# Designs tried in a protein design chat: VH-VL binders against q9nrl2r1430to1533. Part 25

Target 1, 104 residues: q9nrl2r1430to1533
Amino acid sequence: GGVHELSAFEQLVVELVRHDDSWPFLKLVSKIQVPDYYDIIKKPIALNIIREKVNKCEYKLASEFIDDIELMFSNCFEYNPRNTSEAKAGTRLQAFFHIQAQKL
Below, E stands for the ipSAE of ESMFold2; O stands for the ipSAE of OpenDDE; V2 stands for 0.75 times the mean of E and O plus 0.25 times the DockQ between their complexes.

## First folded at step 13 (VH-VL; framework fv_iluzanebart)

Design u1 (at its last look DockQ between E and O 0.85; V2 from the best seeds 0.78)
Fold by OpenDDE, look of step 13:
Structure u1 (fold): chain C 104 residues (1-104), chain A 124 residues (1-124), chain B 107 residues (1-107)
Amino acid sequence: as target 1 above (104 residues)
Amino acid sequence: EVQLVQSGAEVKKPGESLKISCKGSGYSFTDYWIGWVRQMPGKGLEWMGIIYPGDYETRYSPSFQGQVTISADKSISTAYLQWSSLKASDTAMYFCARGWYYDYEYEGLYFDYWGQGTLVTVSS
Amino acid sequence: EIVMTQSPATLSVSPGERATLSCRASQSVSSYLAWFQQKPGQAPRLLIYGASTRATGIPARFSGSGSGTEFTLTISSLQPEDFAVYYCQQYDNWPRTFGQGTKVDIK
């Protein structure tokens, strides 16, 4: 049920945040530091926002939660070239996520 | 319930150092920004700066850049404001406040919860 | 920095009357405008954010309107507990800036 899934989402977000490759995803990208980011990325999202949504019980289905996480990675790969530290971190974190998500 | 609890009033002399604190509870401390606001006696509010406890990114108002240091310890859900050498002109009430996004298009952070304030008095 | 100017400096109203407070920005801040209430010896309390959205727990008598450079806070029927100083704040540009405040006192 919903309670079990909520706990699973919470735990998974905790594990993602604790991961060494979470640094590009902890919060929204700075408009000051990256002035063109929001001209390119139209659906910004980050782990802190996802955790907020989990805490507010906004995810009714696991697919909704997974979609937001995948959007987060998609944004990273859309904006960052493959050879950047951000993209490399995203690749590793996404692989970790896919393994953990199988437990949902 | 979201709460920000600040350290007690301080009475100091010019040239002394000071570090005041702001402890958050009732929410995920590392996921929200913490800002500091100065209010001199009988005056209005002044935005000083902000910190993200999740990665310790810090931003200062130009007027306060180099004048104070904003820091945090996420292990105890606490943010700090410190001076290396106080001036009489630093006498004021200092508030911490939690920052969150109005929308995700920009970093439109608004302060939704505030600490009770810390009075700092600097006099010879 | 963006300069926020509030008017009037002091607004005297009777209980039950309508209070209208103005806030002007030196340049457009879109809808990134907040209103705060501060009583003597207390911390500011968020009333409105996004120019027109009431914060949690704020009575319906408080309403915010405007966009760009002109904003208004309205108290439809002033209650005894509403006598205080009110600040507007923009969070569109860095650094964040507050208006100088409007004191609402009893007529």
Scores: ipSAE 0.879, ipTM 0.943, lowest interface PAE 0.5, mean pLDDT 96
Fold by ESMFold2, look of step 13:
Structure u1 (fold): chain C 104 residues (1-104), chain A 124 residues (1-124), chain B 107 residues (1-107)
Amino acid sequence: as target 1 above (104 residues)
Amino acid sequence: EVQLVQSGAEVKKPGESLKISCKGSGYSFTDYWIGWVRQMPGKGLEWMGIIYPGDYETRYSPSFQGQVTISADKSISTAYLQWSSLKASDTAMYFCARGWYYDYEYEGLYFDYWGQGTLVTVSS
Amino acid sequence: EIVMTQSPATLSVSPGERATLSCRASQSVSSYLAWFQQKPGQAPRLLIYGASTRATGIPARFSGSGSGTEFTLTISSLQPEDFAVYYCQQYDNWPRTFGQGTKVDIK
């Protein structure tokens, strides 16, 4: 069920991963390399996890998919000061996401 | 169906170079880590290192750092293990394996699917 | 580097009996422990991850337990196809390390 909607989630995730500013979001942040990350971020998420959830049909509603994407950006802005390369990439990718999400 | 298909067996002399491959299919290749594991004849498993094809980040076991090169080409869904100069002690079976998260709160990566192995024989 | 020690090195068991394999870590690995089965001439196969979660397609006779430094793989009723070498692996810290293996043989 929801063949058009599942295809739209797939397309959007592909576009996010392809975007030049996806680099902070491709995979989970390393606890070893960034020891305090998980002291601050309690609901970690990344594009590879979101893509896997799409592939396994774990999203029942478009709002659930959008919520995971927005959580990904919210985590970025919560952990990273606004002047960092990570936060700037997050701002640009989030803007791109909002444009693409109109298709949902 | 998730598959990891490795290149064929190799017979080499000491001092020669070699690049073996591991091609992933049936999943989003760039979303999963690929690791390499050595098994010397009659011995156990040794973790060599791992690569994330999405951004080419690599990590090596200290025992293998500088001894081999792990790389990938995401455009053809393939990971590689390379030697610039083989030694007789490199004779072994080499496996690739796919890594995924156990707990989304942590980076912990376990191997869920394995390639069939590539036998490398190095003899003078 | 975290050393994984398996015991016994060889376990002789009759078909239909229970096999119990032990794995000890030199420091806590929490629940980041996997078990693999390897038959001669074959690639390893994932049995258990997260110390106790069976991988897809693994029969219920395989179970894992433990946390921290002490872990156990149990095969509740050995089948002919279960005679193999079993490896534990920690994935809590870098580098990832395997135990030396436990061979399960016909008694």
Scores: ipSAE 0.625, ipTM 0.882, lowest interface PAE 1.6, mean pLDDT 92
ESMFold2 (binder alone), look of step 13: mean pLDDT 90; pTM 0.921

Design u2 (at its last look DockQ between E and O 0.76; V2 from the best seeds 0.77)
Fold by OpenDDE, look of step 13:
Order: sequence, then structure tokens, then C-alpha cells
Structure u2 (fold): chain C 104 residues (1-104), chain A 124 residues (1-124), chain B 107 residues (1-107)
Amino acid sequence: as target 1 above (104 residues)
Amino acid sequence: EVQLVQSGAEVKKPGESLKISCKGSGYSFTDYWIGWVRQMPGKGLEWMGIIYPGDSETYYSPSFQGQVTISADKSISTAYLQWSSLKASDTAMYFCARGWYYDYEYEGLYFDYWGQGTLVTVSS
Amino acid sequence: EIVMTQSPATLSVSPGERATLSCRASQSVSSYLAWFQQKPGQAPRLLIYGASTRATGIPARFSGSGSGTEFTLTISSLQPEDFAVYYCQQYDNWPRTFGQGTKVDIK
């Protein structure tokens, strides 16, 4: 049910945050540090925002939660070339996510 | 319930060091920003700076850059504001406040919850 | 920095009357504008963010409007507990800056 799914979302977010490759995704990219980021990425998102949405019960379906996580990775790969540390971290974290998401 | 609880009033002399604290509870401390705001006696609010406790990313107002240090210890959900050498002009109320994103476009952080304030009095 | 200018400095209003507070930015801050209420001896309380969105628990008599450089806080019917100092704040550019405040007192 909904309560069970909510708990599963919370747990998965915790696991993602604790992952060694979560560093590019913990919070929104700084406009100060990356001035052109928001000229390219139009739907920014990060793990802290996703966790907030989970806490506020904004996800009614697992697909909605998964969509936000995938958006987070999509943004990373759209902005960062494949050879960057961010993209490499994203690739590994996404693989981890896909494994864990099968348990939802 | 989201709460920010600040350390108690301080009475200090010029030249002394000071570190005041702001403890957050009722939310994920590492996911939100913490800002500091000065209010001198009978005056308005002044934005000092802000920190993200999750990774300690910090930004200062130019007026306070080099004058104070903002830090955080996420293990105890606490943010800090400190002076190495107080001046009489540092006498003021100091508030911490939680910052959150508006519209997620960038660090459009608004302060939605505030600490009760810490009065700092510096006099010889 | 962006300078926020509030007017009037003091607004005297009778209970039950409408109060209109103005906030002007020296340059556009889009909708990244917040209003705070502060009573003596208390911390500021968030009233409005995003120029027009009421914070949780804020009575409907408080409303915010405007964008760019001109903003307004309206209290439709002033209640006894509304006499306080009100601050606007922009959070579009660094550093964040507050207006100097408007004191709403009883006529």
C-alpha cells in the first residue's frame, strides 16, 4: 500500500544519499559555481528535493518517484560530458538505483 | 515540528572570541540551508551568510566576509557563527534561519523557519 | 547589491482597516521576494514567499503581489496582533538583502 511504498521510497533515498557516488546529486547545482547550468537544465532536481517530496507524501505512485530520480540522472548526463567525474558517478549511482528500484 | 534553537545570550568584552550555535530539529538537517541574520539594536535585518550543512558550502555577504565564520556540524544538527575578536559594534541580536528553494531554479532560498535569536553584547 | 526600499516608514492604521505596504527593488528580482513580520522581542516570521504565496499557517488577510521591482503586502483587515514591523527581502541575487522595514502601528 501507500504507507509501505512511502517507507520504501524513504529507505531508497537514504541508500542513494549514503552511496559514494551521490556527491553530484545531494543538492541543486550552484548557479554561482556553474553560471550556465540553468540555461541548459530546465527541470533541476536533487536528492534533497526528492527526499522533501517523499516526506511530504507528494509521490502517489512509484512511477512518479522513479521519474524524478531518472530526471536527476538525465540532467547530469545532459550537462556533463561522459568523461567527467560527475557523469561517471551518475552512471554508477544510476546502476545502483536500478537494482534497488526493482525491490519497490 | 521544525525548530531552530539557538544558544543563550552572551556578554563579552572587545577582543574576546565567541561562537554561538543554532540547532535544528524536526527535519533533515543536512538537506536544508542555514542562514544567519544580524539585527543591531533598534535596527533592521541584515543578511550575513548561509551554509549547507550537508557539505559545508558557504556564502557570505561582502559586508561580513572575513568578519565572521559560519560553520556546521551535521552530526549534531548544529550550525555556528563565530568571531575571532569581538568589537563593540558586534553588539546585536543574531538569528539563524532555515533556507529552502523556491521554484527550484537556483539557490532562490527563502527563510521559512527562524531561531529565537541570540543576543550578543560586547562592552568594555 | 540590490537595494530594497520600503514605504512608508511608519503606517498608522485603525483596527479593521486595510493596510498597504510597498517594497521597491533597485533592479528586478523577478518573484524572488519574501515578506516577514517581526514583533518586539521576537524573531521574524515568514508571511509571503515567491512574492504572492502565503506561508503555512498565515491568515488569508495577508496577501502579496507584484514582480520585478515593485511589490505590495496587503493586510485586508488589520487585527490587533498585526501591529508589528514588516520587512521585505529579495533572494534573487547575492547578497540577499532586506528592506529597512515598515512599522505598522495603531492610529
Scores: ipSAE 0.875, ipTM 0.945, lowest interface PAE 0.5, mean pLDDT 95
Fold by ESMFold2, look of step 13:
Structure u2 (fold): chain C 104 residues (1-104), chain A 124 residues (1-124), chain B 107 residues (1-107)
Amino acid sequence: as target 1 above (104 residues)
Amino acid sequence: EVQLVQSGAEVKKPGESLKISCKGSGYSFTDYWIGWVRQMPGKGLEWMGIIYPGDSETYYSPSFQGQVTISADKSISTAYLQWSSLKASDTAMYFCARGWYYDYEYEGLYFDYWGQGTLVTVSS
Amino acid sequence: EIVMTQSPATLSVSPGERATLSCRASQSVSSYLAWFQQKPGQAPRLLIYGASTRATGIPARFSGSGSGTEFTLTISSLQPEDFAVYYCQQYDNWPRTFGQGTKVDIK
C-alpha cells in the first residue's frame, strides 16, 4: 500500500460513519447495556477503532482493512437476530460498503 | 497534539445554574469518550460520568445521577457539565478527561488525557 | 461498587531511592487498572494502564505490576519531580472507582 491506499481507507471509513445505518457500529458495544456481549463476541471491533488504526497507519494491506470491516458486520450478525434493528442496519451498511469497496 | 481546554473558574451562589465546558482538539473528537471527575478541596478523585460525543450516549455514577447533566456539542468539539441549581457542597475542582479502550477485546475505558480543571466556588 | 484501597497513605522517601506503592481491589479487576500522578493545583497525569503498560512519554523508572486484586506501582529512582499524590483506578466495572491516594513526600 501507499499514500493513495491510505487515503482510500480514510475516505471509506468517513463514508461509513456518515451513513444513516452506522449507529450500531460507531463504538464498542456497552457492557452496561449488553452484559453478555463479550461472552459471545471474542474479537470486538467498531468504526472508531478502525478509524484510529487508519490514522496510525496500522493497516499494511488492503485485505487487513477489509477484514476488520467484515469482522464488524460478522459480529453484528452473530450477536443480533435477523429481525432486529441492529441486524437490518448491518445488512444495509454492509451492502453500501461492498459497493464503495469495489471503487477502491 | 491532544488538548482538552476547560472554561475558567466560576464563583456562584447557591441556587444558581452553571454550565462549564471542555473543548477537545488534536484528535477525532467524536471517536473518543469524555469523562468528568470531581475533586473536593483536600480530597481525592471522584468519577462522575462519561459521554460518547459521537451519539451522546451517557453514563453516570449513581452518586451523581440526577445531580448534574453531561452533554456534548460535536459541531464545536465541546463537552459540558451542567447544574440546574448549585449547592455549597458543589464547591470543587472539576476535570474533564478523554477515554479510550485498553484493548480492543474488552470495553474497558481508561483516561489518557486530562483538561486543566475548572474551579467552581459556591458560597452565599 | 469495587472499593480500591491504597497503602501506605503517606510514604516518605529520599531522592534516588526506590518507592513501592500498593493498591488492592475488593474484587478482581483483571488487568483493568490505571495509575495517575497528581501534583497540587494540577490535573492528574496517566502513568500506567492495563496494570503494567507505561503511557506514552512516561519515564522508564515508573513500572506497574499485578493482576486480579493486588497491584503495585514502583518508582525505581525517585526524582525531585516525582513527589506527588498517586491514585489507582479500576476500569473493569461500573462505576469506575479511584483509590484514596498515596502521598509520596521528601524524607
Scores: ipSAE 0.658, ipTM 0.887, lowest interface PAE 1.4, mean pLDDT 92
ESMFold2 (binder alone), look of step 13: mean pLDDT 90; pTM 0.920

Design u3 (at its last look DockQ between E and O 0.71; V2 from the best seeds 0.74)
Fold by OpenDDE, look of step 13:
Structure u3 (fold): chain C 104 residues (1-104), chain A 124 residues (1-124), chain B 107 residues (1-107)
Amino acid sequence: as target 1 above (104 residues)
Amino acid sequence: EVQLVQSGAEVKKPGESLKISCKGSGYTFTDYWIGWVRQMPGKGLEWMGIIYPGDSETRYSPSFQGQVTISADKSISTAYLQWSSLKASDTAMYFCARGWYYDYEYEGLYFDYWGQGTLVTVSS
Amino acid sequence: EIVMTQSPATLSVSPGERATLSCRASQSVSSYLAWFQQKPGQAPRLLIYGASTRATGIPARFSGSGSGTEFTLTISSLQPEDFAVYYCQQYDNWPRTFGQGTKVDIK
């Protein structure tokens, strides 16, 4: 049910945040530090935002939650070349996410 | 319930150091920004700077850059404002406040919850 | 820095009357404008953000309008607990800056 799914989303976000490769995703990219980021990425998102949405019960379906997580990774791969630390971290974290998401 | 609880009033002399605190509860401390605001006696509000406790990214107002240090200990959900050497002109009320994004595109942080304030009095 | 100018400095209003507070920015701040209420000995309380969105728990009698450089806070029917100092604040550019405040007192 909804309550069970909410708890599962909370737990999964905790696990993602605690992961060693979560550092590029913890909060929104700073436009001060990366001035062109928001010229390229039009739907920015981060784990802190996703967690807030979970806490506010904004996800009614698991697919909605998964879509936001995938968007987060998609943004990373769109902006960062494959050989960057961010993209490499994203690749590993996404793999972890896919494994954990099967438990939802 | 979101709460920010600040440390108690301080009475200090010029030249002394000081570190005041702001403890957050009722939310995930590492996911939100914390800002500090100065209000001198009988005056308005001045933004000093902000910190993201999740990674300790810190941004200062130009007027306060190098004048104070903002830090955080996420293990105890606490943010700090400190002076290495107080001046009489540092006498003021100091507020902490929680910041969140108005939008996700410009980091337009608005501050929705505030601490009760810490009065700092510096006199010889 | 962006200078925020509030007017009037003091607004005397009778209970039940409409109060209109103005805030002007020295340059456009889009809709990144907040209004705060502060009572003596208390911390500021967020009333409005995004120029026109009421914060959680804020009574409907408070409303914000405007964009760019001109903003207005309206209290449709002043209640006894509304006598306070009101600040506008822009969060479009650094440093974040407040207006000097408008004191709303009883006529």
Scores: ipSAE 0.887, ipTM 0.944, lowest interface PAE 0.5, mean pLDDT 96
Fold by ESMFold2, look of step 13:
Structure u3 (fold): chain C 104 residues (1-104), chain A 124 residues (1-124), chain B 107 residues (1-107)
Amino acid sequence: as target 1 above (104 residues)
Amino acid sequence: EVQLVQSGAEVKKPGESLKISCKGSGYTFTDYWIGWVRQMPGKGLEWMGIIYPGDSETRYSPSFQGQVTISADKSISTAYLQWSSLKASDTAMYFCARGWYYDYEYEGLYFDYWGQGTLVTVSS
Amino acid sequence: EIVMTQSPATLSVSPGERATLSCRASQSVSSYLAWFQQKPGQAPRLLIYGASTRATGIPARFSGSGSGTEFTLTISSLQPEDFAVYYCQQYDNWPRTFGQGTKVDIK
């Protein structure tokens, strides 16, 4: 939506990127390091892509922005077993996101 | 607008070290990959490697692995290409280019914006 | 690594005529294929990505087609500013690789 929502999306992405547990989500997963990732995950997304979409004003509704963030976490939990560092980071970052998203 | 500005031309002797730079502006520097491409005089383009400045992840072409170092300083939005010991065969034009995803469903990185190039001449 | 082969090496064409440039990959690269234009003393310029998607600001006379292993760049009506070297590049696999280039000269 409006100017207020665009500013809120920008601030939320900045906070997510700054969070200690953002490391699995900064960019798309490496195909060479994780060869089967794109056989399993068909709608990849990452924080750098979400920030570009905010910068280009591609989100028209808050729900579209929230959907991309939740897709990012859903992909993490779908690919990574619960006990992995990636899944644990995802759990903590998602909890942080839910707190921050209440401010939208 | 997006700009990549490279450091100026260099004239060096074999055995000397060199670090050339590529400064990005007009976009979030840490969100995009930066690649390096060599073009020897009168020849085509050779992909050397790529870096993600956000976390410093790098990948090298096998032909350049161990021959150069790609690095970045995200605090000044700058990527680097460096040699510890130049050879005459390193004489070439070197371009940096910004990499972005073709389709968010795949890790398909294509170059969308290029720096102006840095001419490196290595002669005795 | 994937070898990209361009043909012809040199293409002599009169202004206003159609130019057709070919690029062949040693194995399938799906649609992860880009075309670049380079004029003497200048950086390459992105023309086409995704095999057929024109980059922003590129004139409609440039078109790309193909998938898998065979790709074509077409310039429908060659303009004086189009005499340059053209490179294809695959970005499906690591390392990324370029074709050797096709020089488009005035006939």
Scores: ipSAE 0.612, ipTM 0.883, lowest interface PAE 1.8, mean pLDDT 92
ESMFold2 (binder alone), look of step 13: mean pLDDT 90; pTM 0.921

Design u4 (at its last look DockQ between E and O 0.77; V2 from the best seeds 0.00; counts 0 for: pae E 2.5 > 2)
Fold by OpenDDE, look of step 13:
Structure u4 (fold): chain C 104 residues (1-104), chain A 124 residues (1-124), chain B 107 residues (1-107)
Amino acid sequence: as target 1 above (104 residues)
Amino acid sequence: EVQLVQSGAEVKKPGESLKISCKGSGYSFTDYWIGWVRQMPGKGLEWMGIIYPGDSETRYSPSFQGQVTISADKSISTAYLQWSSLKASDTAMYFCARGWYYDYEYEGLYFDYWGQGTLVTVSS
Amino acid sequence: EIVMTQSPATLSVSPGERATLSCRASQSVSSYLAWFQQKPGQAPRLLIYGASTRATGIPARFSGSGSGTEFTLTISSLQPEDFAVYYCLQYDNWPRTFGQGTKVDIK
């Protein structure tokens, strides 16, 4: 039930973080380095935040967890042009996520 | 339980190098920032800098830029503060502290847990 | 950098009385303001963050208020263990900056 699902979320986050293409998503974008980021992205999120929510048992449904992960990718593609390293990494990581999420 | 445990007191001479440590436990070390704070004898608190152990991004206060080096080894959940050449004026208590986001709209990091401090004494 | 100014430098209060500490910012820091308590020989302890949110385990007698440039820490009824130095910290801008501290002493 819920405990098994929580464990699955934890494991999936671990796998996402360990992935070679996780670097744009490990933590929130720095407003120092990217001053206009938060003017464009209104619902910022990152893997460390998602993991925190998992640890605090804030996800009651798999759909809620998946929504946050998809939001993370959506933010990346909204801010970063398609030809950037960030967008390319996001594309690959999202594909990986979609495969792993089928196991949830 | 979240804990930050710092290395022991140091007595050094001017010109010597030093590296002190801060080990985190009870939480995911790579997901939280670690900051360093100086407190000179009888004085207030000064933020020195901050590091994200997950990718080693480091930010320094202008006053401490180039004066110290902040680093981390996530494999052992440890952050470091180091000097290449100590000065007498470096005599102080040094604290590490865990940083987290106040909200997810802005990068407003607040610091909720602190190490016990490391006393560094530099004298000839 | 943003300069944080605390007042008074020393506040003498009797046990059971209200203590009011002020923290002023040289420019707006929104609600990105924290209060810390430090006792001799100890590390600072987080009391309030977000200007008005009590940290976990902090007694209800501690409360924070304010926004922008003016902030207040209130101890509704001072307990013996509350005599200490209190610092405010802004974390809206880099570098992060502390106030110089207010010492709460026993009258």
Scores: ipSAE 0.538, ipTM 0.887, lowest interface PAE 0.9, mean pLDDT 94
Fold by ESMFold2, look of step 13:
Structure u4 (fold): chain C 104 residues (1-104), chain A 124 residues (1-124), chain B 107 residues (1-107)
Amino acid sequence: as target 1 above (104 residues)
Amino acid sequence: EVQLVQSGAEVKKPGESLKISCKGSGYSFTDYWIGWVRQMPGKGLEWMGIIYPGDSETRYSPSFQGQVTISADKSISTAYLQWSSLKASDTAMYFCARGWYYDYEYEGLYFDYWGQGTLVTVSS
Amino acid sequence: EIVMTQSPATLSVSPGERATLSCRASQSVSSYLAWFQQKPGQAPRLLIYGASTRATGIPARFSGSGSGTEFTLTISSLQPEDFAVYYCLQYDNWPRTFGQGTKVDIK
């Protein structure tokens, strides 16, 4: 149940944050540094927001948690061309996530 | 319970260095911004700058750029405000505050919890 | 830098009466406006963010309204603990800036 699921979400987010390729995803993107980001990305999200949602017990189903994580990666690939450091980091972190998500 | 606990009052002379602290507890310290605010005696509030402890990204208000250093040690959930050489005009109350997104936008940070303040007095 | 101007500088009201505080921005800040209460010797307390959203634990007698350049904080029935200085803050652009404050005094 619920207690085991919350612990699993929390553990997974901690592991994502610790991963070397988490740097594009730790916090929301600055509009000053990336002026067109919010013109392109309509549902922004980041690891710190996902962790806060876990802490507030906002995820009722594992699918809701997975959807937010996948949205985070989808935003990265939508905004960033394939050859960018951000997109490459996203590809590697997403692969790591899929391995860890098998525990859910 | 979210708390920000600041270091105690300081009495200093011009030219001395100082580092004051703000320790966060009851929340994920590395996930939230910490901002610093100055209040000179009998005056209003001024934002000095912000830091994201998760990656140490900092941003200073122009009037404080080069005047202070904002830093954090995430291993002990503590943010710092530091002067290399105090001036009498630095006499003020200094507050730290925790920041979160309004409408999930980086620039839209509002600050919900505040430290109790640290009084810094700089005089001969 | 966006200048925030509060009026009046001092507002004298009796307990139980309505207080209306104004905050004007030198350019649009959309809804990126917060209100704070500060009592002597204390830290500011967040009352309202997003122009109109009450922060957690803030009594319903506090309400905020406005968008763009004109904002209002209303205290519908003043209590003895509400006599304080009130600040608005814009956080639409850097640097974020406070208004100069409105002191709410007992009449």
Scores: ipSAE 0.500, ipTM 0.851, lowest interface PAE 2.5, mean pLDDT 91
ESMFold2 (binder alone), look of step 13: mean pLDDT 90; pTM 0.924

